VHH binders against Protein Abitram (abitram). Designs and how they scored, part 4

Target 1, 175 residues: Protein Abitram (abitram), of Dictyostelium discoideum (Social amoeba) (q54td9)
Amino acid sequence: MRTLIERYYSQYYFIDTTITDPNLTEDQYVNQHTNELAVIGVAPSHPVLQQEISKIEFKENAINNEVSGVRKTGGFKLQSNTILCVITCSNGKEYFLRSCIKGKLLEINKELINNPSLLKTNHATSGFLAIVEPMIKDKFMENPGLIKFEEYHKLRNIPIQKGPVFLKDNTNDED

## First folded at step 1 (VHH)

Design O16 (framework vhh_ozoralizumab_d1)
Fold by ESMFold2-Fast, scan of step 1:
Structure O16 (fold): chain B 175 residues (1-175), chain A 124 residues (1-124)
Amino acid sequence: as target 1 above (175 residues)
Amino acid sequence: EVQLVESGGGLVQPGGSLRLSCAASGFTFSTYWMYWVRQAPGKGLEWVSEISSSGGSTKYPDSVKGRFTISRDNAKNTLYLQMNSLRPEDTAVYYCARELYSDTYGYEDAFDIRGQGTLVTVSS
């Protein structure tokens, strides 16, 4: 049985080639849903996961693009390296998170503004950064900077972990 | 307390029709994108439809496109799925789900699925 993410998403990573220090791996994930939309977030190797986050600030264009839904008409046009937010850590370090793929910004996760620790505790799910409509939907790997899931884990020497599995009983609602 | 309660499933013959309903409560339904997802016996979850908060935009995978229609009534906090030309392959438990970016989503779920679902069996 696969997790819900494995079932509905093709998983990729984006490597920020502007980082010249080989000990700093400020990578992000790009998970393409079967509906062709991409969910962007922080990869398991990202150094921010080892920091205490003070705040997350989204760029003005990303905030002004907000609507109540995934498919905003028009949307903010993104290049793969477009910066969407700045993370400020308690120790003064700053990290910049990018759109990773060319396309249109549909949604940012505003919950990260009020609960920045969500990015650390749930980075692969509810702690996502943004939802993007890709410009390149067919042959998705032609988006510059992307690397396949298995190749990334070998490159960074990170074991492929089977996370929590979706169960029908997880639909039980509790206060 | 957020609640999503599915209903309308049942036994139907191939080529038949069913209309599923999802009663939502405990949140501002009109501001959320909504989804129908299904799980066939022994299989994983499969996305089958989505609808924007206003109802002005919908999308379907090729497996159900042209046969299923998602709709919503924001005044009644209700989501619907009209299923036509049903096939044995449509046999599954159907769930309604709230938008992925909801702050209630846990690590185990990409969608906020709350209910028990409603069983649809397509068999001659």
Scores: ipSAE 0.000, ipTM 0.116, lowest interface PAE 17.2, mean pLDDT 76

Design P01 (framework vhh_podentamig1)
Fold by ESMFold2-Fast, scan of step 1:
Structure P01 (fold): chain B 175 residues (1-175), chain A 123 residues (1-123)
Amino acid sequence: as target 1 above (175 residues)
Amino acid sequence: EVQLVESGGGLVQPGRSLTLSCAASGFTFSSYAYGWYRQAPGKQRELVAAISGGSTLYADSVKGRFTISRDNAKNSIYLQMNSLRPEDTALYYCARDTYEWLGSGYTEYFDYWGQGTQVTVSS
């Protein structure tokens, strides 16, 4: 009885671990699918989740990266700290969301442009930021700044919550 | 004008194969991700397989037996179902994902659905 994310993704977070101040928690998640692609979004500790979002604006290179077609060539090449979008809050505060890992941008979540609150209400699922093809795939923890899921939740003192069940009748889940 | 039409269902004996097809029209097919869901009588609807670009995702119950594929030139997705079991009996739905993502695992995140095609596996 596992969630879709738990079943098919290895879960990590991106954090600047040289910053130990718990008030500076602009963290992001990085969930790697079994096919090696990574889904990036806002971590539960991120202060934007406590704000009212006015708008989300993606960088021009990120927007222009998406085209129809089976073979996408020359996708936007990312460093771990490449800014993908700027979130503007109703109080004027701005947050910058990054690619988190080095690689190639495959997709951005354009729904966030039309429905910015989706990032806040569904940050762990439909409110994801981007999909990236990592440069470092096999030894994924060698991507700088990544921290394991369990270690992150202990570091930020955030409980691990039980998710909804993906398949009830046909799945025999191990503990 | 957005349409998703499933076909290929039927009655088969255990151990046989079926290929389901979903034909899409009225929108730019290649811009979306797709999923196959199923719902058996008296049970909740469940995600069976999903495809986003070249990336695929399968429920544990069907891994190694089912294969999802897409053909952007034909505006279609397919579900190849091998080694069918009685527990695979269900109405199978094609769905368009709102996001170009591997699917959320929640039915409410798909924005368009077909009407379904019945698969019955019995002796």
Scores: ipSAE 0.005, ipTM 0.189, lowest interface PAE 10.8, mean pLDDT 76

Design P02 (framework vhh_podentamig1)
Fold by ESMFold2-Fast, scan of step 1:
Structure P02 (fold): chain B 175 residues (1-175), chain A 121 residues (1-121)
Amino acid sequence: as target 1 above (175 residues)
Amino acid sequence: EVQLVESGGGLVQPGRSLTLSCAASGFTFSDYAYGWYRQAPGKQRELVAAIYSGSTLYADSVKGRFTISRDNAKNSIYLQMNSLRPEDTALYYCAAEYSDFWGTSYEYDYWGQGTQVTVSS
């Protein structure tokens, strides 16, 4: 069964169509919440999850784009292929993470600068990359490069995670 | 420390109403998404209603009959159940999941112990 939060967003993936090598799966997720904002992060197929991360460096325009107060201030305008950061691995390999969708950058996950391993250990949650306000909110699939959740898992031969079948419905707090 | 405590369940006749309450303690109430789940014998646990940042969501089987609400001042979530049917018989659970605009975390999921609702003639 889906978690409560999963029921409040629609899940998609972004595939960089400029990559022609079928063994290079540098994919990213795009989760659109009911508030219309999109959360961007690395997909389960991304090779960085198998690497030791040395550092994460955000592009200057991304790092200077801070949302303050109730109303957002400024806003870095994104194309779908806009690079937000460079990940450098201990073996010298570099990966580039993109905005995935056209829109306005609301926030980057600055915690990744201090704790790069969060991207690897918690990529689907606290290790997200960025929050974007999409330009195309209705008919979200019309954002170029997006693939539906089920289609992505079939394409990459990744099994769809079964709901948390081992969660105990009741906990005995006295044990 | 962190707890969700349900109350309000019971035995009622078809067509009647019950209000379930979930009292939350030990954390900042407003930072969480809340839901009511139910599980009948031999069935999978299902989401009945949810509330997140003012937005509500209902299962098709309860739309128009059930209403979820929150009271941030009382750190409580409610499920108003009207026009109850025998098919609504189940253990009802309150759940809390940490969520904000800067990320989500399944590590902070909390569940109550459940409260039995039985609709029988």
Scores: ipSAE 0.000, ipTM 0.267, lowest interface PAE 12.3, mean pLDDT 76

Design P03 (framework vhh_podentamig1)
Fold by ESMFold2-Fast, scan of step 1:
Structure P03 (fold): chain B 175 residues (1-175), chain A 124 residues (1-124)
Amino acid sequence: as target 1 above (175 residues)
Amino acid sequence: EVQLVESGGGLVQPGRSLTLSCAASGFTFSSYDYGWYRQAPGKQRELVAAITSGSTLYADSVKGRFTISRDNAKNSIYLQMNSLRPEDTALYYCATGYEYTDLWSGEYTYMDVWGQGTQVTVSS
């Protein structure tokens, strides 16, 4: 039995493997949908999940891209380490979230501006950061900095969760 | 590190009420969503009720009979079970963790931190 994420997404993480300090585990997930678009968010090891969030501020280029329409040909072009937003915690700490992959920004999660805690409570789903159209779609692992789902969980010693779930039919999906 | 402990289960006759409690420790209680699941012998574990900061969800089989609530000051979750039926017999688990919902609209909650469970037996 597979979860909805397992059924429709190929799961990866973005990590800077040159960082040797174990306190710098500001990792992000990259989930590629079967339609080849990538959903970006914070990984379960990210320290922001243990902080109280004061605000989330998206970079102006990311906001302008959203306002101008996600189907605009000249949408915001991303490098793998392009900063999309800054998270400010109640204790004054700041975290920078990146696009993780090279491509075109399609959408930012505007709900995070109104409800910053959504990133913490639902980071793997409705609390996603952004949707990106990848430049490298076929050999997805050739995107720099990506690590496979199983390898990541082993590296960070995070258990892979599995259990029974009941799912509703989502036939509202387009082709 | 993170721990959930259920209590309040027992043997009860049909039509009676029972209240389960779940004590949480090792994390910021109010930042998380919680759910009650149950598993009968030989059956798959199923979601019974869930509670977030703003809403509740109930399985059709218990809607109108069960009520989930939380007390952030006591770091506790409760399941008030009324009009119990023999088919409610199961091991009841408290769970918390990440909520998994397909961005393209799937309806489910997946919890990844579990308690040890508390047995509820409704005698026929």
Scores: ipSAE 0.000, ipTM 0.106, lowest interface PAE 17.4, mean pLDDT 73

Design P04 (framework vhh_podentamig1)
Fold by ESMFold2-Fast, scan of step 1:
Structure P04 (fold): chain B 175 residues (1-175), chain A 122 residues (1-122)
Amino acid sequence: as target 1 above (175 residues)
Amino acid sequence: EVQLVESGGGLVQPGRSLTLSCAASGFTFDDYAYGWYRQAPGKQRELVAAISYGSTLYADSVKGRFTISRDNAKNSIYLQMNSLRPEDTALYYCAKDEYSTWYGSGYTFDYWGQGTQVTVSS
């Protein structure tokens, strides 16, 4: 059986080209829904998943974009490398999460402001970063820096999980 | 026609338990994420729990006391409510995700039923 992501999303990853150290894999996922919206989050290789998070701070334009009931009108215009938030870890390390694709910001995950650990415990689901309406919907791979799901897992030597990826229970995984 | 029908509410004493049920019809149940919301008089509606194929999310106010579950064979969602408090008094709603998954805050949930009233008082 397919997971919710596999059934309704075309899965891609974004490689941050500003990272020059080949031992650092600060990658993000880009999952395009069948309704053409893209959900952005941290990839399983991202080092933040091994850190203790102190805080997550969204950029002012990202915060000001949110208007209840008008999700597809107006909005913050994104370039592929636009920084959406800064994650500060307890050890002082900072990570920058980007929009990954050019488009219009529809929503940020406001729960990450109040519950930063959600990014770590549920990064592939409820711990997503943002929802973007892409400018390039046809030929989605023409967005710079994107790599297909299977090609990414081969490149990073990460096994493809067979079966449901949304099986983590938030109450069981936070202890 | 999409329908979500809540049941299981009632008047209970503090410290007791209730189980709420949500019966879904009119769409392909297995394809969607679901949530439980509540609204007390004069207050905004808040998401208390959500579920997506075994991944669950809880509001801080109910974490450790409430458990959300789903039964795909029965097209049903449940909310097990333990150690109930007077502040849990509210009308409880079951919701389906508009886009077949949640986006963290519950903003995209739609298809509200009439709700089921939970009153916690001695």
Scores: ipSAE 0.000, ipTM 0.119, lowest interface PAE 14.8, mean pLDDT 74

Design P05 (framework vhh_podentamig1)
Fold by ESMFold2-Fast, scan of step 1:
Formats: structure tokens, C-alpha cells, sequence
Structure P05 (fold): chain B 175 residues (1-175), chain A 122 residues (1-122)
């Protein structure tokens, strides 16, 4: 059985090695839906997953895009390194999460403001960061800084874990 | 910085077809829309057609006769011109815009090719 992400998304990761600021090099996932929209969140290697989160604050432009800005805007225009939010940890460390791809911001996950732990417990699903409409939809790998799913796991030495295949469509499972 | 190079212009008889091509290079990731403009002798430059990721826009004078398309894998934009008329004679320019909306406004196109001549005559 595939998860919703595995079933309907092409999975990528974002690592921008051209950014000289260490705070902007934290890894994030970019999952492109079959409708061409991209869902963005923290990668399994992200150091924030090893820390206690105090709060998550979205940038003003990201907040305004979802509420009052929607009426007249073409949406918040994003570059790949545009910061969408700041995570503050209990130990005082800060992490910056980026849009990862050029495009237009459609939605932020406001539930992360009220429930920051959701980012850690459900980072690959309900704990996503944002939904973006990419400028580059065809040949999605032409978005700068993207790395394919399998290549990323090899690069970071993270095992690939799969759901059970034996539950696919078969009604008789008497094994 | 984006560079655009047009090709495919030439001399054709009325009623025939011609396809123009535009090759884009450089920082094309910043480009939202591409357009074809034309300028006839003694006239101002005018929009022919424009294309974004999901939409097209056509001038009334060419609607139904011309088709704009793009091949993102080849970084190329095309203008297929059918049922050509003598009044279609002009220098045709490929243009690119980083403006996050499909528009026919000349002012929103920051990058321009050198142009390719199309002449429709007997």
C-alpha cells in the first residue's frame, strides 16, 4: 500500500549548495502532485526533528497571502530561497524554512502555529509547511536545487522505508 | 539575463503557412510568459500572441489563424501562422516577461530577440 504522498506525488528534496548562509541550507522535501502543485516540508535529515520546538512563526507576507491578501493579489511571489517561517527551539536555536522552488504561494499550514509539534510528529503528512504553484511545472527537475528522492536518501545515508506491498487490491490474504 | 533568438521567417504567398521558432537561454527560470510581437514599416510594435504556463492570449487580428505553443524541455516557443495575409508582413519579435500575470502590455516584457522578417506577397 502506498501512502497518499507516495501514490499521488513525485517526490524530491531541496538542497541549495549555492547559499552561503548556513541557516538557509537545512534540507526540505518538495512533493509534486499530479495536479502540478508542490507540497513543501522538512526532510527527515533536518536537525529540527532532533530538538524541542518552542514556536513557529510565519513571515507576514505568507500570513497575509492566505487571509486579506488573497482578494487582490497574484499571490506571494516566491524565489527558491524565500523564507516562509522561523522555527525557534527551546534551546534558543533558530531554523528558517524556505519555499524551495520559484512560484506563487497558495497556502501555509497555520496549524503549525497552534501545534508546533505537528511538524516533528507528522512532517511528511499533516505537518507540511506550504503549498506552492511552481513556475516550472514541466520538467520539474529544472527547478534549481532539486534532488531526486532516491539520490537524496543515498547522499544523506537514510534508508528508504516502504509500505506493505501485499495489501494491494487482493481480497484473499490467507498466507 | 535572458537571451532570445528567432528563426523561421521568410517569404510566403498569401493563404499559406509559416512557423516561427524562438530559442530561449540564460536565466529562463525567472520567466513567466513569452510573447510574439510584430512591427510593420511605419507602424508601432504590437502584440500577436502570448503564452504562460497554463494560458494563451491572442490579438483579434490573428485569432483563429495563429497558434502559439511552447516546448519547455527545449526552452523553445513557437508561432504557427496559418492563412497568411499581406497585412501580416512585419518583423516578428520574441519577447519574455517575469511579470507574474499573462498580459499583452509591451511594458511588462523586459527581454527581446533581434527579430525575424516575415513577408507575405505574391
Amino acid sequence: as target 1 above (175 residues)
Amino acid sequence: EVQLVESGGGLVQPGRSLTLSCAASGSIFSIYAYGWYRQAPGKQRELVAAISWGSTLYADSVKGRFTISRDNAKNSIYLQMNSLRPEDTALYYCAASDYYELTGSYDTYDYWGQGTQVTVSS
Scores: ipSAE 0.000, ipTM 0.108, lowest interface PAE 16.8, mean pLDDT 76

Design P06 (framework vhh_podentamig1)
Fold by ESMFold2-Fast, scan of step 1:
Structure P06 (fold): chain B 175 residues (1-175), chain A 122 residues (1-122)
Amino acid sequence: as target 1 above (175 residues)
Amino acid sequence: EVQLVESGGGLVQPGRSLTLSCAASGFTVSSNYYGWYRQAPGKQRELVAAIDSGSTLYADSVKGRFTISRDNAKNSIYLQMNSLRPEDTALYYCARELWDYSSGTYEAFDIWGQGTQVTVSS
């Protein structure tokens, strides 16, 4: 059985090309769901995962522009480098997380405000950053700055690991 | 804010049927992966059914008895429950969920409804 993400998501990464130090990898993932929406979060290489987080602050436009069902005609318009939040670490270091792709902001993970450690403990699941409706859906790789899953892992020298498939909030499937 | 609101629960005798409804607001139901979960007192929360576009998944305990469906025009998700059993007694809630490739598990709900109580007793 394949993992749920392999079945329902096309996986990509966003690389911040303004970072010239090859030892600094402030990368983010972009997982496009079968319904075409993209889930954005921090990649396993991101240095914030090795820090103690003091707080996460979303930009005002991201907080106030929550989508409201069929009655609302749009959300916050994003460029690929639009900053969505600032992470402040206990040592004073700041990291900026971006939308990664052009589109409309549908949701931010407000739980990160109350529980910033969630970004570190569950960065690929409940610790996601945001959900974006992409402007470019049919040829998704035409979104600037994206790199394919396999190419990214080769570039960053990170092994590809297969997880088991779990469909319960408890991992124990035994009687 | 985005929210999910469940309805349709109640007290029923074993063997009867109920249909639960989940109304979404703040986003369209067609835009995300959805599941129906249940939690009985003293037990872990468990996924009973999930829907993603045309694909559905059911827990072994409910497969063949429960059917999950979506109505985009009504911005709603449904759970049709047939041949109800006492062990189906639980608080039922719908959720929009994400899954982790590395862990393979869902560790928290993206968006959580308040729940609707289903009690099956004679």
Scores: ipSAE 0.000, ipTM 0.123, lowest interface PAE 14.0, mean pLDDT 73

Design P07 (framework vhh_podentamig1)
Fold by ESMFold2-Fast, scan of step 1:
Structure P07 (fold): chain B 175 residues (1-175), chain A 121 residues (1-121)
Amino acid sequence: as target 1 above (175 residues)
Amino acid sequence: EVQLVESGGGLVQPGRSLTLSCAASGFTFSSYWYGWYRQAPGKQRELVAAITGGDTLYADSVKGRFTISRDNAKNSIYLQMNSLRPEDTALYYCAAYTESYFDLGSTYDYWGQGTQVTVSS
């Protein structure tokens, strides 16, 4: 009954609290994998999805990030509002994408540098922004600024679309 | 150009086996996760099996009967289907997602055209 994403990920959104205009929805998703890592990207409400993107530039610290083996002693240490990249649109508008959660930056999606339109065409999949190792893992909702998947879709009035689902073998208990 | 091409479907009697193949091209094969989905007439498309770099996942209805595998050297995904039932009759699709798979259910990265499997006399 669960989609593949529901099987592997707990889904959340991050709302930038510095934005006071309720019509400006520069939101991002945060999906925590069962291995505890979080994938971040652009939420479906984000206005950049309606723009033509000229370029995506990652910050110096994000590009030069280093994480070593099982004993990780390096890596870019993130606060929830740490800016990871700047998106420049053909009309001159700029958007800033953030880490959304506290933790260590593990990876950025370098394909976005070579193919910025990937963010628009595949924002929910191959067009992700970054992978972060969260500081707060077990009680993930205690990360500041996170909102649950269902609550977000209600807040932004966006329908919930479900992908393919698994069916259970024990269906005699379902009406 | 990114392509997924399915093959191996056909008409078989109940209890028999089929192997479906999916040939991928146009991207770095090893960087993607893959799945087999099916859609019967008048029903929604459902995930049958998925494979990542190290894990497999199966729908309860096919556990123990179907096996998904990948061959990175051949850029191919396979679905071995044993003990087929009439209920397995469907159009079978191959799908590919990034290694950092994240899908709100609205889109998938890549889909094949599908291959028909019919289990009947």
Scores: ipSAE 0.000, ipTM 0.212, lowest interface PAE 11.0, mean pLDDT 76

Design P08 (framework vhh_podentamig1)
Fold by ESMFold2-Fast, scan of step 1:
Parts: C-alpha cells; structure tokens; sequence
Structure P08 (fold): chain B 175 residues (1-175), chain A 122 residues (1-122)
C-alpha cells in the first residue's frame, strides 16, 4: 500500500531559478492534492534544516490574506518567486521562502509564528509553509522551476524514504 | 490540537432529511480537506462524501441525495442528507486529511470525531 502522501498527492520540488550557485540548495516541495490545491514547504536539502530557527515572519500581504466562506473569492495573488516569509536563524542567517507556483494564496501556516521549530522537525507534514490554489492545474509541470519527485531525489542525491503511513478507510485513490 | 465534534444525528422516518454538522478546532481550518464517513452495524467504515476547497466527492449510494459543504468562517463542515433510507442508518464520523497523518517521524494520529448516530426507521 502506498503512503498517504503518495495516495493523495502528486509530489514535486521547486528549484529557485534565480539562484545560480549550484551549492545553494534552498529548495522547496510542492505537493498537489487530488483537490488541485498545492501544499508548499521546505525540501529535505534546504540548509535551514541544519540551523536553529529564531523566528519566522510572514510578509504583511500573506498575513492579511482573507478567505470568507467561499474559499476561491479571497486571496493574495502570487508569482512563482513571491516571497511569503523570512526565516531568521539564531546565528543571524536569513532564508526566504517563496510561493513556488503562480496562483492565489489560500492559507499560511500560522503555527510557525508561535512554534518556528515545527518547520524544521515536521517540514514535510505539519510544518508546511502555505497552501496555494495554482493558476496552472491540469498541466502542473508547466509551472516554472518544478521538478518531478524522483528526478529531484536523484539530482540532490537524497534517498527516497519509505514508511507506512496509512489511513484506516476505504477511500479510492484519484491519482 | 486537532479536534472534530459531530452533531445533528437522530431518529427520522424514511424520506425525511437531516443536516449533520462538524465543528473543527485547534488548527488552520481552511487548509484541510474533510470527509464524512459512516459505519453501520456489522460493516466496515465507508466514505460517504468529501470536500476540499476545489471539489467534492460522493459515494455512489448517496450521490444526488447528500450534499457536503463547508463554512470556513465558522470552521464547520456540513452534510445535508435528503431522501433518507433505512440503509443510511449508521454512526456518522467527520474526518480530516491532516498533514500530520503523513509524518512517520512524528507518528500518525487518528483525526476522527466521536461520531453522531443516524437512525432511519419507521
């Protein structure tokens, strides 16, 4: 049986095309749910995972994003490189996390403001950064800077982890 | 932190309607997809309906009779059940597709509510 992420998400990574230094691996994941929404977070290669985080500050437009009853009618409009937050590490280093894809910001993970270490300890799950409604949904790879899951792990020489994370339900997979 | 509380169940005659509510708390509500599941005596728990921001899904047995909706301002999910049949009798659960279910390093949690009983009988 596949993991829950494999069952409900199409997994991609975003490599910031504005970074020209091949030693800078400030990558982010983009997991598209079967409902078409994309969950954004830090990739396993991201150097912030090796630092102690002091704080995470979201941009004002991201914080003031409003969704009222009808989810699609609200939202900060994003370009793929739109900065959503600044991570400040205890050693003074700063990292910028981006939306990764063009679309509409639906939600930020506000728990990262009160518990910034959650990004580090649970980056692939509860430590996600944001939820975006993509502008390009049916040809998702046409979003600039995206790379497929297996290709990314090969590129960064990171093993694909296997672990059983299964729901106790009869829901059919949609892809 | 993640808490789901169902309400609205009861005893109804065949052909009547009920609306079930699910109140979510302790997290960013609009991020998560939600589903209604049911379990009849002697049967496995089955998906009835699911909702995300962009789509809904219904089991064939309820399609056209049940409608799932969400109210992000109230952190609530609803199941409108029309034309109820005796075979709809079950304990109905609200569940969320929480990212924490996927974290094998932190452990997986069961994000089900306590359930609300629906009995359709004459």
Amino acid sequence: as target 1 above (175 residues)
Amino acid sequence: EVQLVESGGGLVQPGRSLTLSCAASGFTFSYYAYGWYRQAPGKQRELVAAISSGSTLYADSVKGRFTISRDNAKNSIYLQMNSLRPEDTALYYCATDSPEWYDYLSGTFDYWGQGTQVTVSS
Scores: ipSAE 0.000, ipTM 0.124, lowest interface PAE 16.7, mean pLDDT 73

Design P09 (framework vhh_podentamig1)
Fold by ESMFold2-Fast, scan of step 1:
Structure P09 (fold): chain B 175 residues (1-175), chain A 122 residues (1-122)
Amino acid sequence: as target 1 above (175 residues)
Amino acid sequence: EVQLVESGGGLVQPGRSLTLSCAASGFTFSEYAYGWYRQAPGKQRELVAAIYGGSTLYADSVKGRFTISRDNAKNSIYLQMNSLRPEDTALYYCARGYDTSEYWLGYSFDYWGQGTQVTVSS
């Protein structure tokens, strides 16, 4: 039985594979829907998840993004390293989140402006960063810096957690 | 503030139908996406269906048997369950998706109801 994510998304991560330093883990996920659109967010290894977030500020071009006919016109044009937002932590540290893939920005998660902690509590679900229409769709792994979901978890030695995050009291795995 | 209240669960025999309802309050219903999750004891919670506007998504296990729908005038969502199987036995939860994007269906849910029990047994 597959979850809705497993049913409709192919899961990938974005890292700079030329960097072998295991301490540089500011990674992001890239989940591609069956309709070919990609959802971007912070990977479980990202150090921001261990910080207290003060604010999240999206770049002006991302905020002013208007797309007519969704896939037809407009939209902020993205390179894989285009910065979409700056996260400022309570300790003064800053992190820069990128588009990860070349394409067109369709929308940003504006809830992160009003509730920055959503990025930490729900990074894999409601705390996503952005939705992008990829330029490279059919051979998706040809997007630079992408690594397959299982390969990423092996590389970073992170257990695979299935499905979306659930925040309901008294939930457990045993009867 | 935000409340989601499920109803319609119960004991049914295999092959029969059941309709679950979820009543929402404390926010503007029409601007959100919704989903139905289920969890059986000892199993992980799974999202079985999601809806935003007219767009719907279903898990493989229920596709063709379950139908999710919404009624904006009544601030309610429904899950019509046909051809029920013993493996459909679970606590069913209604969930609100905080964004309104049809491209983000089934991935971003921030509030859940208390759940309604469905037991499929002879």
Scores: ipSAE 0.013, ipTM 0.235, lowest interface PAE 8.2, mean pLDDT 77

Design P10 (framework vhh_podentamig1)
Fold by ESMFold2-Fast, scan of step 1:
Structure P10 (fold): chain B 175 residues (1-175), chain A 123 residues (1-123)
Amino acid sequence: as target 1 above (175 residues)
Amino acid sequence: EVQLVESGGGLVQPGRSLTLSCAASGFTFSNYAYGWYRQAPGKQRELVAAISGGYTLYADSVKGRFTISRDNAKNSIYLQMNSLRPEDTALYYCAADLTYEYGWDSTEYFDYWGQGTQVTVSS
């Protein structure tokens, strides 16, 4: 999979609207592709990015969805706060990552099970959490809890970083 | 006839502990989403802790101090509150989202609420 910040993605963030405590910044990004699929991952404000990750465990329904979804029309149906995985840090702290958006789970990033540090090192790219087919596609901002990219960065006082640019001279193909 | 009944609230001194209980009835108690919310005077209602199956979620303001748990045999949800602060003073509500197992959304989608139990932390 290519980067989540390519020019053809519309970028949003998810903030849990049930939690009004300004100190709770366990936010996630939601990037909608032009094919209407949403890629979900950890926002730059998330405290897990400052922790050492011990393991990432996906819910049984999320793991089983890959097999069931192909054969059945139903698939795993998600609400915005449906928990997809639990992150356990070396210091014993736990964080819960959510689907962020109503829809159907298409794919989880199984690489995070074998290489949980990928979530930290590449959270905006290969370290994504999941791919979801949204229930609300045409008026995407009508999905509860979404906030626009620029508004989010202003709210959390985080500078907007330019996304990775693939340049021919910057590639080093070793083997 | 779905009911959620909170108990265990009261007046406690700062630094002490208190355990809230929520007795659920009128439905099959399972891996549905359950939560504790609170509302202090003049403030908005906020999620304190939630549980669904074996997974838990805590507000940053209570992490390390509060623990949510469930007892399937007693159809009950608990909130163990340690190291209480004056800022924890609020009306505490038990809530349930019975839409499906292993899922919850915003407070708008928690279908059932208790009447609340008052917790006052003061010397």
Scores: ipSAE 0.000, ipTM 0.123, lowest interface PAE 15.3, mean pLDDT 75

Design P11 (framework vhh_podentamig1)
Fold by ESMFold2-Fast, scan of step 1:
Structure P11 (fold): chain B 175 residues (1-175), chain A 121 residues (1-121)
Amino acid sequence: as target 1 above (175 residues)
Amino acid sequence: EVQLVESGGGLVQPGRSLTLSCAASGFTFSSYSYGWYRQAPGKQRELVAAISTGSTLYADSVKGRFTISRDNAKNSIYLQMNSLRPEDTALYYCAARWYSGHYLTYPSDYWGQGTQVTVSS
């Protein structure tokens, strides 16, 4: 089964190496479009998906860096661990979401400010966090903390869910 | 409640035209991008056309024949289909996703139930 993401994006995950507790899986996805831009969001293992979100607050540099196109001069320059926003849950717990890759911030999902539950209900789609222009394009896996889609699902013991959006792709092995 | 309701499908002869309509409700229409997808029996669902606030995208198989448009005042999306071919026979779906700028191919958040288009002589 191929979704629009599978058709137009190469899928990766980011494991925050600054988290030392092995029971905390505050992971994020990194989906790189065929135009080389990367879409960042929360991974299916992220504990925020099991919480009620009170608010999402973007850092001031992220808010002030609203640009619509690639290669914009003066865009917010990111390291892989640069914090883009703080999520505050109804129970008082806070989570910090990062850029995941080195590059320039092109866009943040401002809809998350008005509808923070969108991150939880649509984390893999309209609930994305940010769009980044990667600095490293040819050897994308050289970005620290990145792992490939299939490797991540095996590591976290999470089934690969086929989207209800598309019918199952027929292969010679299945048909 | 978010709803997308398609209409305008039907049986038509090859070479003719049809206009599909999609009525959206339950959210701020202008904040979303929209697309038309189709699915023929035994085939995978495919994107045929997409529209944001400033851009359109078409599948190669329909370029020059189909035109997508939006009417923010009427909360509606349209697909004008010209020079229809038997290969265009499918269930056509309207889809909506939160506006993400120039990303017309990002996955859809909401779907209609579909409207059948049959092209045969």
Scores: ipSAE 0.000, ipTM 0.167, lowest interface PAE 11.9, mean pLDDT 76

